VH-VL binders against Iron-sulfur cluster assembly protein CyaY (cyaY). Designs and how they scored, part 5

Target 1, 110 residues: Iron-sulfur cluster assembly protein CyaY (cyaY), of Azotobacter vinelandii (c1dj52)
Amino acid sequence: MSLTEARFHELIDDLQQNVEDVFEDSDLDVDLENSAGVLSVRFENGSQLILSRQEPLRQLWLAARSGGFHFDYDEAGGRWICDASGDSLGELLARVTLEQIGEELEFPEL

## First folded at step 24 (VH-VL)

Design b35 (from a21 with light chain Y53F)
Fold by OpenDDE, look of step 24:
Formats: structure tokens, C-alpha cells, sequence
Structure b35 (fold): chain C 110 residues (1-110), chain A 121 residues (1-121), chain B 107 residues (1-107)
């Protein structure tokens, strides 16, 4: 079964809002921009994370310094899972954040 | 506009070393989610991935070439390098420099015209 | 290493024809496939990424499909400027590898 367009948009909106909240609640100096389904996180050191909605495949894409990752929504687990590694979006966001700025953040429910 | 210009190619004897340069403009490795890399093409043959860098220190190599080739960059000069040691006849090829960006799923979207390396006795 | 077996190596067609080029991966690579076009004396040009996404500026007569091990590049109606060599590439894992290429010639 595949996600409907409406459900997918709802999930992406919630996801991006959750990610924004995590960064806003942190002590990190970040610039956040969300436009046309693309959430950009710019850190103080100039590095970025980009979370983009990919509607044709009902995926969430993450761009980080180390490369790109593609996530499918797992309805059963209520999480976004990387199609290649099987890791959750929360795990990967935590990892790439640590790699890029040396700070540990938790991204629950992702 | 994005541009990449390779240089440093030439004719060398086997066992010698050569360093290629790629001057790029229109983007910065330090401020965007981008990378740069090298792809080579032997005469009349297909494409072979050599190496690429994401930002400043994440380097990826073709295992077949890692022991002889080193990729590096100088952000102050917006230049990518490829140090090639112990050159062999099989290294004869056009060497392309290309940009990697997140907009294209981290693939080579802009390419230079290439610089020719010929290894012969 | 992951091998990309491209077929056919040579293809003759006419303007207006519908043509397809295939690549078979030696293992499941999900959708991590790209397609390039290269003309003589020029650098390759990215056409498709992640199996089916059209690169910006590329005509929509080009399309990509497939997942797992079998992938296809299709040109719905050949134009004179489409006669070139095409390559598939996997970027599921390093080393990144290319198909051997398909030379599309005018009949």
C-alpha cells in the first residue's frame, strides 16, 4: 500500500515541523528556512542539512555533508526509514548533525 | 554560472607523476551542500569514477586507484587537484572534473571539458 | 563491486522513433541509478537521477524507470540532437560504476 497525496503531505509537514522544533529548542545557532517543501538548516559553520519532499515517490530526502539519503514512511512503526541502510531518519539526523557541528541532538519520533 | 576548467594534462612516461588541477567557480564547497570529483575516460572507452570530495575532508576513492591517486582541494583558490603517482599506460585518458550537488541526488551535474593525460614510453 | 550491464551496445534508429536502453545491476540497488548523454569530444551530460527524476533542462521526451536490478532509459520521440552515446551509472555504493555505454546512431 502507498500513501495518499494528502497523507504524505501531512506527514511531511509534521516531520519538518518536528525537525524545526528540535533545532529551535536547542542552544545551536541555526538558520531555518522552509519553502516549497524544502527545509534548509544552516549551521554557524556554514554547513547545511536539507530535507526535501519528493512527492512522486512519497519520499523524504535528506542532504548532508556526507551525501544524500532517501526515506520511506513506515506506517507500522510510524517512522521514516532509509531505503538503503534501514536506519531511521532520527538516527541519521543525529549522526549527520554530530558529524557536521560536533553537537549531539535527539530527533525522536522520526 | 557554474564553470569547471581542468588543466595539467600532458604526455608522461610510465612511473612518473602528474598533478591535475580543476579551477571551479559559481559555487563553494564550504557554503553549499556540494562536492567535486574526477571521472576519466580512456580513448574510445566508457566512463570510470576516480574520486570525489564532499566539502573539505570527506574523500572517496576508486579502490583500484586509491594507492596511487590522491584527491585534494584548496578552498582559497577554488581549485580541485588530482595527484597521480606511478602512472601506467592504463591511466591514459581524458580526465574530467565535475560538480556534485544535492539537487541532483549528489551526482555529477556540471562537467569541465576535460584534460588529456597520455602515459607512454 | 556492482556491475552495470548495459544493453544494447549499439542502436540504430530514425528521427521520431521510440527507443529504450536498459541496464541490469549485479545486485539490488534500489533506485540509485543515473543516466548520462555524451556527444563526441564533449563531457557527459546528466539526464536522469534516482532512476526516474529528470534533470533540470532536459527535455521530457527522456524518461527513466526501474528499481532493484532492472532499469530503462526511454526516448519517446528521437530528435536529431539525441544521437549520442548513453551511459547508466549506479551510486548505491562505492565504487560508483558505469555501464559500458550505448551508441545511438542514425539509421
Amino acid sequence: as target 1 above (110 residues)
Amino acid sequence: QVTLVESGGGVVQPGRSLRLSCAFSGFSLSTSVVGVGWIRQAPGKGLEWVAHIYYEDDKYYNPALKSRFTISRDNSKNTLYLQMNSLRAEDTAVYFCARITWQNDFLFDYWGQGTTVTVSS
Amino acid sequence: DIQMTQSPSFLSASVGDRVSITCKASQDIKRYVAWYQQKPGKAPKLLIYYASFLQSGVPDRFSGSGSGTDFTLTISSLQPEDFATYYCQQYYSTPWTFGQGTKLEIK
Scores: ipSAE 0.835, ipTM 0.940, lowest interface PAE 0.7, mean pLDDT 95
Fold by ESMFold2, last read:
Structure b35 (fold): chain C 110 residues (1-110), chain A 121 residues (1-121), chain B 107 residues (1-107)
Amino acid sequence: as target 1 above (110 residues)
Amino acid sequence: QVTLVESGGGVVQPGRSLRLSCAFSGFSLSTSVVGVGWIRQAPGKGLEWVAHIYYEDDKYYNPALKSRFTISRDNSKNTLYLQMNSLRAEDTAVYFCARITWQNDFLFDYWGQGTTVTVSS
Amino acid sequence: DIQMTQSPSFLSASVGDRVSITCKASQDIKRYVAWYQQKPGKAPKLLIYYASFLQSGVPDRFSGSGSGTDFTLTISSLQPEDFATYYCQQYYSTPWTFGQGTKLEIK
C-alpha cells in the first residue's frame, strides 16, 4: 500500500529530525542545515551528507561520498530500506559517516 | 556557467602513454557530492565509462582499464587528468570529460566536446 | 557485467511523430537507468535519470518509463532538433554500461 502525501512528509520530517538529534547529541562539530525539506550535514573535512525527499516516488534519497541511495518506507518494519541493497537507513548512515569522517555513530531508530 | 574543455589527445603508437587534461569552470571539486569523470567513444561505437573522481581521492574505475589508467585532479587549477599507459589500438576513441552531481543522481549532466586519441602503428 | 540491449538500432520518423526506443537490461537494475541524446560530432546530453525523471532544460516531450529489466524512452511529438542517436545507461552496478545506441533519422 502506498503512503499518502501527508504521511510521507511526516515520516521524512521525523527521520530528518532524528538525524539532526543524533549529530547534535554527538561530540562532532558538524554544520546542520535544513532548507526546503533538504537536510545537509557538513563535516569539518568538507564532505557532506544530503537527505532529500522525492515525493512522486515516496522515497528518501541520501547523497554521500560513496554515491546516491534511494529508500522506500517499509511500513511493516517501521523503517526506511534501500531499494538496491536492502540496508536500513540507519545502517547506511552509520556506514557513510564512518567512511567520511572515521567516527562510529549509531542511528538506532533508523 | 559550467564548462569543461578537454585537451592532450593526439596520435600515438601502441605501448606509449598519453595524459589527457580537462579544464573546468563554474564549479569546483570542493564537496563530496560533486565529481568529474571520463567517458570514451570509439569510432562508430557506443559510450564507455572510464573513471570518475569525487572531492577527496575517491576514485572509481572501469575494471577493464584500471591497470593502465589513472584518474587524478588538481583542485587549485580546476583540472581533471587521465593518465593512459600501455595504449592499445582499442583505446582509440574520443574522450569526454563530464560533471557528476547529486542533484541528477550522480549522472553526467555537463560534458565537454571531447579530445581524440588515436592509437596506431 | 550488466548488458544493455537497445532496440531498434535505426528508426526513421517524421516531425510530429510519436516514437519509442526500448532498452533491456541483462538483470534487474531496479530504476537505475539514464537516457542520453547525442548529435553528430557532439557530446551526449543527459535526458532522463532514475528511469523517469526529466533533466532540467530537457523539453517535456521526452519521457522515460520502466523498471526491472525493461525501459522505454518516448518522444511524444518529434521536432527537427530531436534527430540524433540515443543511448541508455545502467548505473545499478559498476562498470556502468551503455546500450549500443539507436539512431533516429528524419524521414
Scores: ipSAE 0.605, ipTM 0.877, lowest interface PAE 1.7, mean pLDDT 91

## First folded at step 25 (VH-VL)

Design c44 (from b35 with heavy chain Y55D)
Fold by OpenDDE, fold request of step 26:
Structure c44 (fold): chain C 110 residues (1-110), chain A 121 residues (1-121), chain B 107 residues (1-107)
Amino acid sequence: as target 1 above (110 residues)
Amino acid sequence: QVTLVESGGGVVQPGRSLRLSCAFSGFSLSTSVVGVGWIRQAPGKGLEWVAHIYDEDDKYYNPALKSRFTISRDNSKNTLYLQMNSLRAEDTAVYFCARITWQNDFLFDYWGQGTTVTVSS
Amino acid sequence: DIQMTQSPSFLSASVGDRVSITCKASQDIKRYVAWYQQKPGKAPKLLIYYASFLQSGVPDRFSGSGSGTDFTLTISSLQPEDFATYYCQQYYSTPWTFGQGTKLEIK
C-alpha cells in the first residue's frame, strides 16, 4: 500500500534530478544545490525554490516565495500530486517559477 | 539568534490610527522562503491571525480586518509594520509579530513578546 | 471560514499523566494543523506543524496526530513545565484560524 523507504528515496532522487536537469537545460541563470534530500534552486533575482524530502510521510515538500506545498506520489498516474490543490508538481513548479522570475518553464515529466 | 521586538503600542481613542513596528534580527526577508506576520490576542482571549507577508506583492489579511489594517515591511531595515486605522474597542489586544519560514512549513516559529494596544474612550 | 473547535476548554491533570487535547475542523483540511503552547504573559510557542511534525527543540513527549477533520495533541507524560494553554491552528486556507484554546491546569 504505502511506499517503501527504498522506493520513496528512489522516487525523490529521480524527481530532484529531473528538476535539476530542467533548470540546467534552460537558459536561466540558476544556482542549484542538492544536499541531504534538499534541492535548492536560487534564481538570479535572489528568490528560490526548495524541494525537500519528508520521509515520515513519504512526501515531497516544495517551498516557494508564496508558501509551501505538499506532494504525495500517485503510483497510478506516476506523478506527485499536491494534497491540497490536486495539482501536479510540474504544474506547481511551472507556476511558481513564472511568479518568481516571470519566465515560462515546463516540467513535462512531473 | 532569531529575535523579534514589537513596538508602537499604546492607548488610543476609537477612530484613531496607530502604527506598530516589529524589528527582527537573525534572519532576513530578502530570502524568498521567509515571511513575517501579526497575531493578536485580546485580554483573556485566544489567538487571532491578523495578517502576514512574504513579499510586497504577497500579503494576506484577515478579511475582518483588511479594510482597516495594512501590513508592510522594509527589508533594508529588517522591520515589519502594521498600520491600524479606524481603531475600535474590540481591537484592544496584545499584538505579536512572528516569523514564518519554510523549515516549519511556513508557520509562526519565532515570536516577539508583543506590544499592547488599548482602544478606549 | 474554517472553524476549529477545540476541546476541552479546561483540563486538570497531574504530573506524569497522559493527556490529550482535540481539535475538530469544520471541513477536511488534510494535515494543515499546528499546535502552540502559551504560558501566562508569554508569546505562544510552536510545538507541532503539519499535524504530526515536532518542532525543533520541543520534547518528544509531545506528539500530534490526525488528518481530515479530527486532530489530537498528546503529552505522553506531563511535566511541571507543561501546564499552560494550548491552541490548535489551521493553515489549510486563509483566513488562518485558531481553536479557542485549552487551559491545562495542575490537579
Scores: ipSAE 0.877, ipTM 0.950, lowest interface PAE 0.6, mean pLDDT 95
Fold by OpenDDE, fold request of step 26:
Parts: structure tokens; sequence; C-alpha cells
Structure c44 (fold): chain C 110 residues (1-110), chain A 121 residues (1-121), chain B 107 residues (1-107)
């Protein structure tokens, strides 16, 4: 692992705050809850996104209705990249949001 | 407490249809990152993924079975179904119903006891 | 489809032994591997997910390792209740596929 625990926690906190900001700045009706490294996004239709800090692997996990995604931090690019698809967290968040509620939302910082 | 109980198994002749049911409790599907699915096991053999469902618009099938099997759910009854058509001898198996949840990386963490399907002439 | 080749198919061991079961994927599947335990007449029980994460309630004598194509389930000190059949599973892509199983028997 290339990230220290402290750096990892800092990155996760910044990431989750960014996600919260994007949803709060949108016109979407969402319920946000962040506790113990788990950010839950609940949409009006009841569907959820869950972003959880995974300490052992220094990963960020995204749970959506369609399944789970696992992200590693790329220091060079300053982005979280999905280990399976190579997509950025921002790209996947936009995709699953569209799939779950039919709304287009961008996460340009992710 | 999470529970899943399969039913509907039995002995049928080839070409016939059968519908399995899975009654579950202790969790909900409609408003969570949770799914349910079917896994089967032929006598003395290994495990085979059949299908799973997260939403009515989000179903996943084993390609080998998709043309004959249909997965569905009734949220009002907390029941999962597997409609099996054009049954074949090789469909003989114990059919398990299981929960999929984000807490375990969307894997089958709770299983029913299984229901036995025997296709024989 | 992704093939999971599990080995060995049969394994004999004694209580207290350290045992390992391996699973080889036909392609790089990152860490998208799970391990299950199944006893006769019972449903499988999830042990490990994402290659190395221990399922809640599972004893820590069970561990998983590996990434890419080679994965291992290890039982550090075999207990009487551990004699069963074990399966690996990939969930990197559909269709989800299982190894053929390893029957762990008492020596």
Amino acid sequence: as target 1 above (110 residues)
Amino acid sequence: QVTLVESGGGVVQPGRSLRLSCAFSGFSLSTSVVGVGWIRQAPGKGLEWVAHIYDEDDKYYNPALKSRFTISRDNSKNTLYLQMNSLRAEDTAVYFCARITWQNDFLFDYWGQGTTVTVSS
Amino acid sequence: DIQMTQSPSFLSASVGDRVSITCKASQDIKRYVAWYQQKPGKAPKLLIYYASFLQSGVPDRFSGSGSGTDFTLTISSLQPEDFATYYCQQYYSTPWTFGQGTKLEIK
C-alpha cells in the first residue's frame, strides 16, 4: 500500500465531502448521512448509493443498485480509479445516478 | 433475523414447467442496495449461478438458462420467484435462494435450505 | 465465461493442520473472488469476499489471499467442524462461476 492511514483518511474525507457538496448543490431531493467512514446517499425513490472507506486495502467502495465498485487512489492523476473498469469515481457516480433516478449529474473533481 | 425459505420443488417430466418461490424476511429489497438470487446444485455436483435480481429492471441471468428461466419478485409478498420452462433432465438440482447485499460486496450471505427439482420421464 | 480451476479436488488433513486450497482464474479478475463452505445437506456459507475480507461471524483461522489469477483459501489450524466442501467463486463478470469444489476430509 502506497498510502499511509492518515493520508488515506484525509483523501476519503475530502472525497466524501466533495460528493456531498455535489448532491447538496443539485436540485435533487437526497438524504445524506455520513458516519464512521460510510457516506449514504438516499434518493427520493428510495434507492441508495453507499460510499464506504475500506481501510485494509486503502480503497473506496461504491455500492449502487447495480452492484459494487472498488476504487484505488491514483496519486499521479489525483483520482480514484475503479480496479475493474478503469473508470474514475466521478464517471461511475454519474452513471449510477443516471441509472437509479434518471438524472444527469457530474462529479468533475472525481 | 434474515430468513429465506424455498418452495415449489417436485418431480416433473421433461418439457414441463415449474415455478419456485422463495419467501424471505428480515430485509427489504425495494429501497436498499440488496438483491436476491438463485443458485442450483445438481446431485453430487458443484454450484451453478442461475440468476439474481436487484430491481425489476435490473435482472441478471446465466446465459445458458436465460431462454427458459425467468426471475421475478413480488415486493408486497417479500417473495422471489423462478419460472422454469421446458425443463430438462440436466435441470435436476437443489435450488437455493440467497440474499445479495452491499455489506459483503454483493455476494450471497444468507441462503435458504433449498428446494429439490427432479426432472425425469 | 471465466473458468475457476480449483485444487485440489480432495484433501485429507488432521485437526490442527494448516491447509490451503487454491483457485486459478482463466483471466485477470482482480480480487473479485469469494469462498464458500458447504456441509452435506446444507446450503453454502460465505467465508471470504473480495479475495481476503472475512465474512462476519467466520473464525479468523480462515483467510483468503491473492489477486489477478491465483487465489488461496487458508485454514491456519483445522478444527473438527471445518471438514466440508469448499468452493471458490468469481464475480468479476457475469456469468458468475464457481470452482468445482474441494472436499476436505479427515485423515
Scores: ipSAE 0.864, ipTM 0.947, lowest interface PAE 0.6, mean pLDDT 95
Fold by ESMFold2, fold request of step 26:
Structure c44 (fold): chain C 110 residues (1-110), chain A 121 residues (1-121), chain B 107 residues (1-107)
Amino acid sequence: as target 1 above (110 residues)
Amino acid sequence: QVTLVESGGGVVQPGRSLRLSCAFSGFSLSTSVVGVGWIRQAPGKGLEWVAHIYDEDDKYYNPALKSRFTISRDNSKNTLYLQMNSLRAEDTAVYFCARITWQNDFLFDYWGQGTTVTVSS
Amino acid sequence: DIQMTQSPSFLSASVGDRVSITCKASQDIKRYVAWYQQKPGKAPKLLIYYASFLQSGVPDRFSGSGSGTDFTLTISSLQPEDFATYYCQQYYSTPWTFGQGTKLEIK
């Protein structure tokens, strides 16, 4: 594979910052915490999204109310793609946010 | 450390109801990401997922059991319940309480020792 | 429902042997497989998740592999304490289902 350990972490850092920026720019009241490379988003109703990294597989993992989702980086498209559904990370984040709090939010860079 | 202790098992006649309890400690439930559930094992058989809960609005059931079983928790305690109605002989099993968490990809990482339910006439 | 079929049902081996247990899913489940160990009279213990991730505290003689429909649990150097029944579980879709188990006896 072409993803080195350092590049993998750089890509995850970038996507986590993008997710933080989207929530911070929104009108939504959320609690954002990024600790030890894990980003958690806590909604007003108490439910969460957790974005973590799985270095041995070079994957991003998303924990949401509907389950655990696992993403591979698609170098050609420059996006993280869910291994089970083929959805982009942005599409899935939008879906699970709508499911958990009933709000439409877009992740156009993901 | 993490502990889970089941209680409420016993011998009951078919058609009756029984409520199981699970007292847990060493962790807190967290909406959508940390929960507790029930898995059962009939004598000499394999494992079967029953239900799990993260919060009262966040419950999941084996579809085959959903019509007769209800999972719930006590708001003021670290206690999980399983209400089992219209019990049948096939419900005879050891019932385990187990923790489910996002950290292990939503799998059961800590288990109690189980409580035995026997449904017989 | 997704069926999980384990092979063999029974296995007897000597201390130090390498043993493998297989699990076959009735459909493509990607890597959404876990493995559990259960000793007689005890609760199951999670060993492996996402096909190959070792649970904390599990000895590194245990390993998992596979994707799609075919999965393997391997014990590289069998120890007397590994006498148990082993179960695979799929968690690709509900209801979550388990294989029928493989009983491993140590000589």
Scores: ipSAE 0.552, ipTM 0.855, lowest interface PAE 1.8, mean pLDDT 91
Fold by ESMFold2, fold request of step 26:
Structure c44 (fold): chain C 110 residues (1-110), chain A 121 residues (1-121), chain B 107 residues (1-107)
Amino acid sequence: as target 1 above (110 residues)
Amino acid sequence: QVTLVESGGGVVQPGRSLRLSCAFSGFSLSTSVVGVGWIRQAPGKGLEWVAHIYDEDDKYYNPALKSRFTISRDNSKNTLYLQMNSLRAEDTAVYFCARITWQNDFLFDYWGQGTTVTVSS
Amino acid sequence: DIQMTQSPSFLSASVGDRVSITCKASQDIKRYVAWYQQKPGKAPKLLIYYASFLQSGVPDRFSGSGSGTDFTLTISSLQPEDFATYYCQQYYSTPWTFGQGTKLEIK
């Protein structure tokens, strides 16, 4: 593991703030909750996105309708990268948001 | 306390239908993130995923079974159903219902004790 | 479909022994493996997910390791209550599939 525990939490706090800012700045009517290491986004149709920090592996996990996704931080690229697909967190968030509510939303810093 | 209890098993002839029920308590279904499903185990064999459901618009099936099996729920009763049509000898198994949740990476964390289905002439 | 092959099919060991059960996937499944314990006449119990995460309430003598195609469940000090059949499961792609099981007998 290349990340210290403190660095990991700093990166997670930054990504959580970014995700919240994107949804808050959007016209989308969503319910955001961030507590106990879990950020949830509940859409009007009742479906959710759930982001949770996984300290033991220094990963970010995303639960979406299409399944669970697991991200490692790539220090060289400055992005969270899905272990299965190689997509960035921003790419996956955009895709699952489009799939779940039919809206185009961008996460340019992720 | 999470509890799941299956019922509706029995002996049926090939080609017939059977409907299994699972009464659950101690948790609520939640669209896309908390659901219930069915897993079966043939005598002396391993486990096979059958289907699971989060809500009526959010169902997932083993492709080998999808043409004959339908999963559903009763929103007001915390009850899960499995409708099994055109039953074959290979469908003989213990059928378990189980909870699936995002918190355990969409795996089955709590299971019932199962109900036995026997398909024979 | 992804095949999961467990080894050994049958294992006999003494209380206090360290035992390992392996599971081999027919393709790269990253870390998407779970392990279940099933005692005779009972439902399976989830032990491990994502190759190494211990499910809540599972004793810490159980551990999991591996990635790619080769995965291991280890019991560090075998107890009498560990007599059971153990199954691995892949959940990398549907249909989700299980290994055929490893039956562990206590000598």
Scores: ipSAE 0.593, ipTM 0.863, lowest interface PAE 1.6, mean pLDDT 91
Fold by ESMFold2, fold request of step 26:
Structure c44 (fold): chain C 110 residues (1-110), chain A 121 residues (1-121), chain B 107 residues (1-107)
Amino acid sequence: as target 1 above (110 residues)
Amino acid sequence: QVTLVESGGGVVQPGRSLRLSCAFSGFSLSTSVVGVGWIRQAPGKGLEWVAHIYDEDDKYYNPALKSRFTISRDNSKNTLYLQMNSLRAEDTAVYFCARITWQNDFLFDYWGQGTTVTVSS
Amino acid sequence: DIQMTQSPSFLSASVGDRVSITCKASQDIKRYVAWYQQKPGKAPKLLIYYASFLQSGVPDRFSGSGSGTDFTLTISSLQPEDFATYYCQQYYSTPWTFGQGTKLEIK
């Protein structure tokens, strides 16, 4: 059940593209940067979301104004799950986006 | 190279005010994700978080100190300040300036060498 | 406020020994613990974050473990330069708090 390094990076690449697509399809004026496997989303108010990968733990990490969140991939459900709260990545991204800029976005199954 | 240098410490009487400064270089503040803060250490004691700031709209304080201490910055000079009012003997400590960043899970990865504040009659 | 209690307060060991320092949180803090090293007259240095993630530039003889309320910093083969005081810190909720420290004496 453990992810290989190659599978892990494939999954992160896919999720980062999905997140970029959500923001690109929105009416929000955001600055998207994806460099060295790290996706940064900068909002008009200057606050950010940063999605990075932690290979030793096979985790996705999300940095938001409210703190750092750490996700394991649930292969059975096909989603990233926060190890502390059990929330999906999609749920948490929607929550922190609403908290930081007051906008409701819908994220796909992540 | 990341550097942080504190200044403004000294001996001060109880009830007085003092402003500490921290000049930093090698990084830039970034709203919500890269900031600077103050941690203090009383003589022979452990560490205590004081406050940190990412932006003037994005500040966090130790609740025990919030009524007397104000953190601020001057981005034109890469300078962090700590205004300390109504100083008490218990505020005697070395005050460290430190960087906080998303890259280390919002922990203090680079520290200055500190400036000493002594509150004494 | 979350209290972090370290044990032991003092620890003496020889070069080459395996040593462990324990930190106990007053409530469940998941994995939100960091470890710092402070040498006399110097600023603290971040060693470990998220319970077990080694900070860049820190020797791999340092390791961290634990979750929930009980956390351990381990030095697998003690070196002379490891003489220092070690602090744990929780960052699960504000105010962020530190343990009182463990002084490691090299003998």
Scores: ipSAE 0.556, ipTM 0.845, lowest interface PAE 1.6, mean pLDDT 91

Design c44 (from b35 with heavy chain Y55D)
Fold by OpenDDE, look of step 25:
Structure c44 (fold): chain C 110 residues (1-110), chain A 121 residues (1-121), chain B 107 residues (1-107)
Amino acid sequence: as target 1 above (110 residues)
Amino acid sequence: QVTLVESGGGVVQPGRSLRLSCAFSGFSLSTSVVGVGWIRQAPGKGLEWVAHIYDEDDKYYNPALKSRFTISRDNSKNTLYLQMNSLRAEDTAVYFCARITWQNDFLFDYWGQGTTVTVSS
Amino acid sequence: DIQMTQSPSFLSASVGDRVSITCKASQDIKRYVAWYQQKPGKAPKLLIYYASFLQSGVPDRFSGSGSGTDFTLTISSLQPEDFATYYCQQYYSTPWTFGQGTKLEIK
């Protein structure tokens, strides 16, 4: 069963807000920008994370220093799952954040 | 305007070394969502991925070439390098450098014109 | 390594024709497929990424489809400038690998 456009947008908005909250609540110096469905996270060391809404496939794409990841929403689990690895978005965000800035953050419910 | 220009190609004997350079402009590797890589094409053959780099600590190699080839970059010079050692006849190819960016799902969207490497005795 | 078997190797067609090129992956690679166009003496040009996304500036007569193991590049109506060699690529996992290419020639 495919997500409706409205539901997808709602999920993406909640997702990006959740990610923003995690970084804002952290002690990290980050620059957050959200525009046109693209959430950009810029760390102090200049590295970035980019979470972009992909409407045609109802996906969330994550761009990190190590590459790109594509996530589908799992209604049953209530989380975003990488189509390639099966990892949750929360797990991937935690991993790439650690890799890029050496800090451990948790991204629950993602 | 994104541009990439390869150089350093030439004719070398087997066993010798060669370093290719790729001067790029219109973008910077200072961001973590942009990379640069090498793709080669033997005469009359298809494309072969060689290596690409996002950061000094984030390098990816074709396993078949990793022991002999080293990719590196100098951000201050906006230049990508490919150090090729112990060259073999089968390394004869046009070597392209190309940009990788998140906008295209981290694929090669801009390419240089290529530089020719010929390995022959 | 993941093998990309591209077919056909050669294709003859006329302007206005609809043509399709296929690539079969040796394993499930989801949608991690790209298509390139290469003209003689030139560098490849990215056409499609993630199986079906059209690269900016590429005419919409080009389209990509498929998921899993079977992928197709389609040109709905061939134009004179479309005669070239086309390559598929997987980037599901390293090493990134390409199909052997399809040379599209004018009939």
Scores: ipSAE 0.833, ipTM 0.940, lowest interface PAE 0.7, mean pLDDT 95

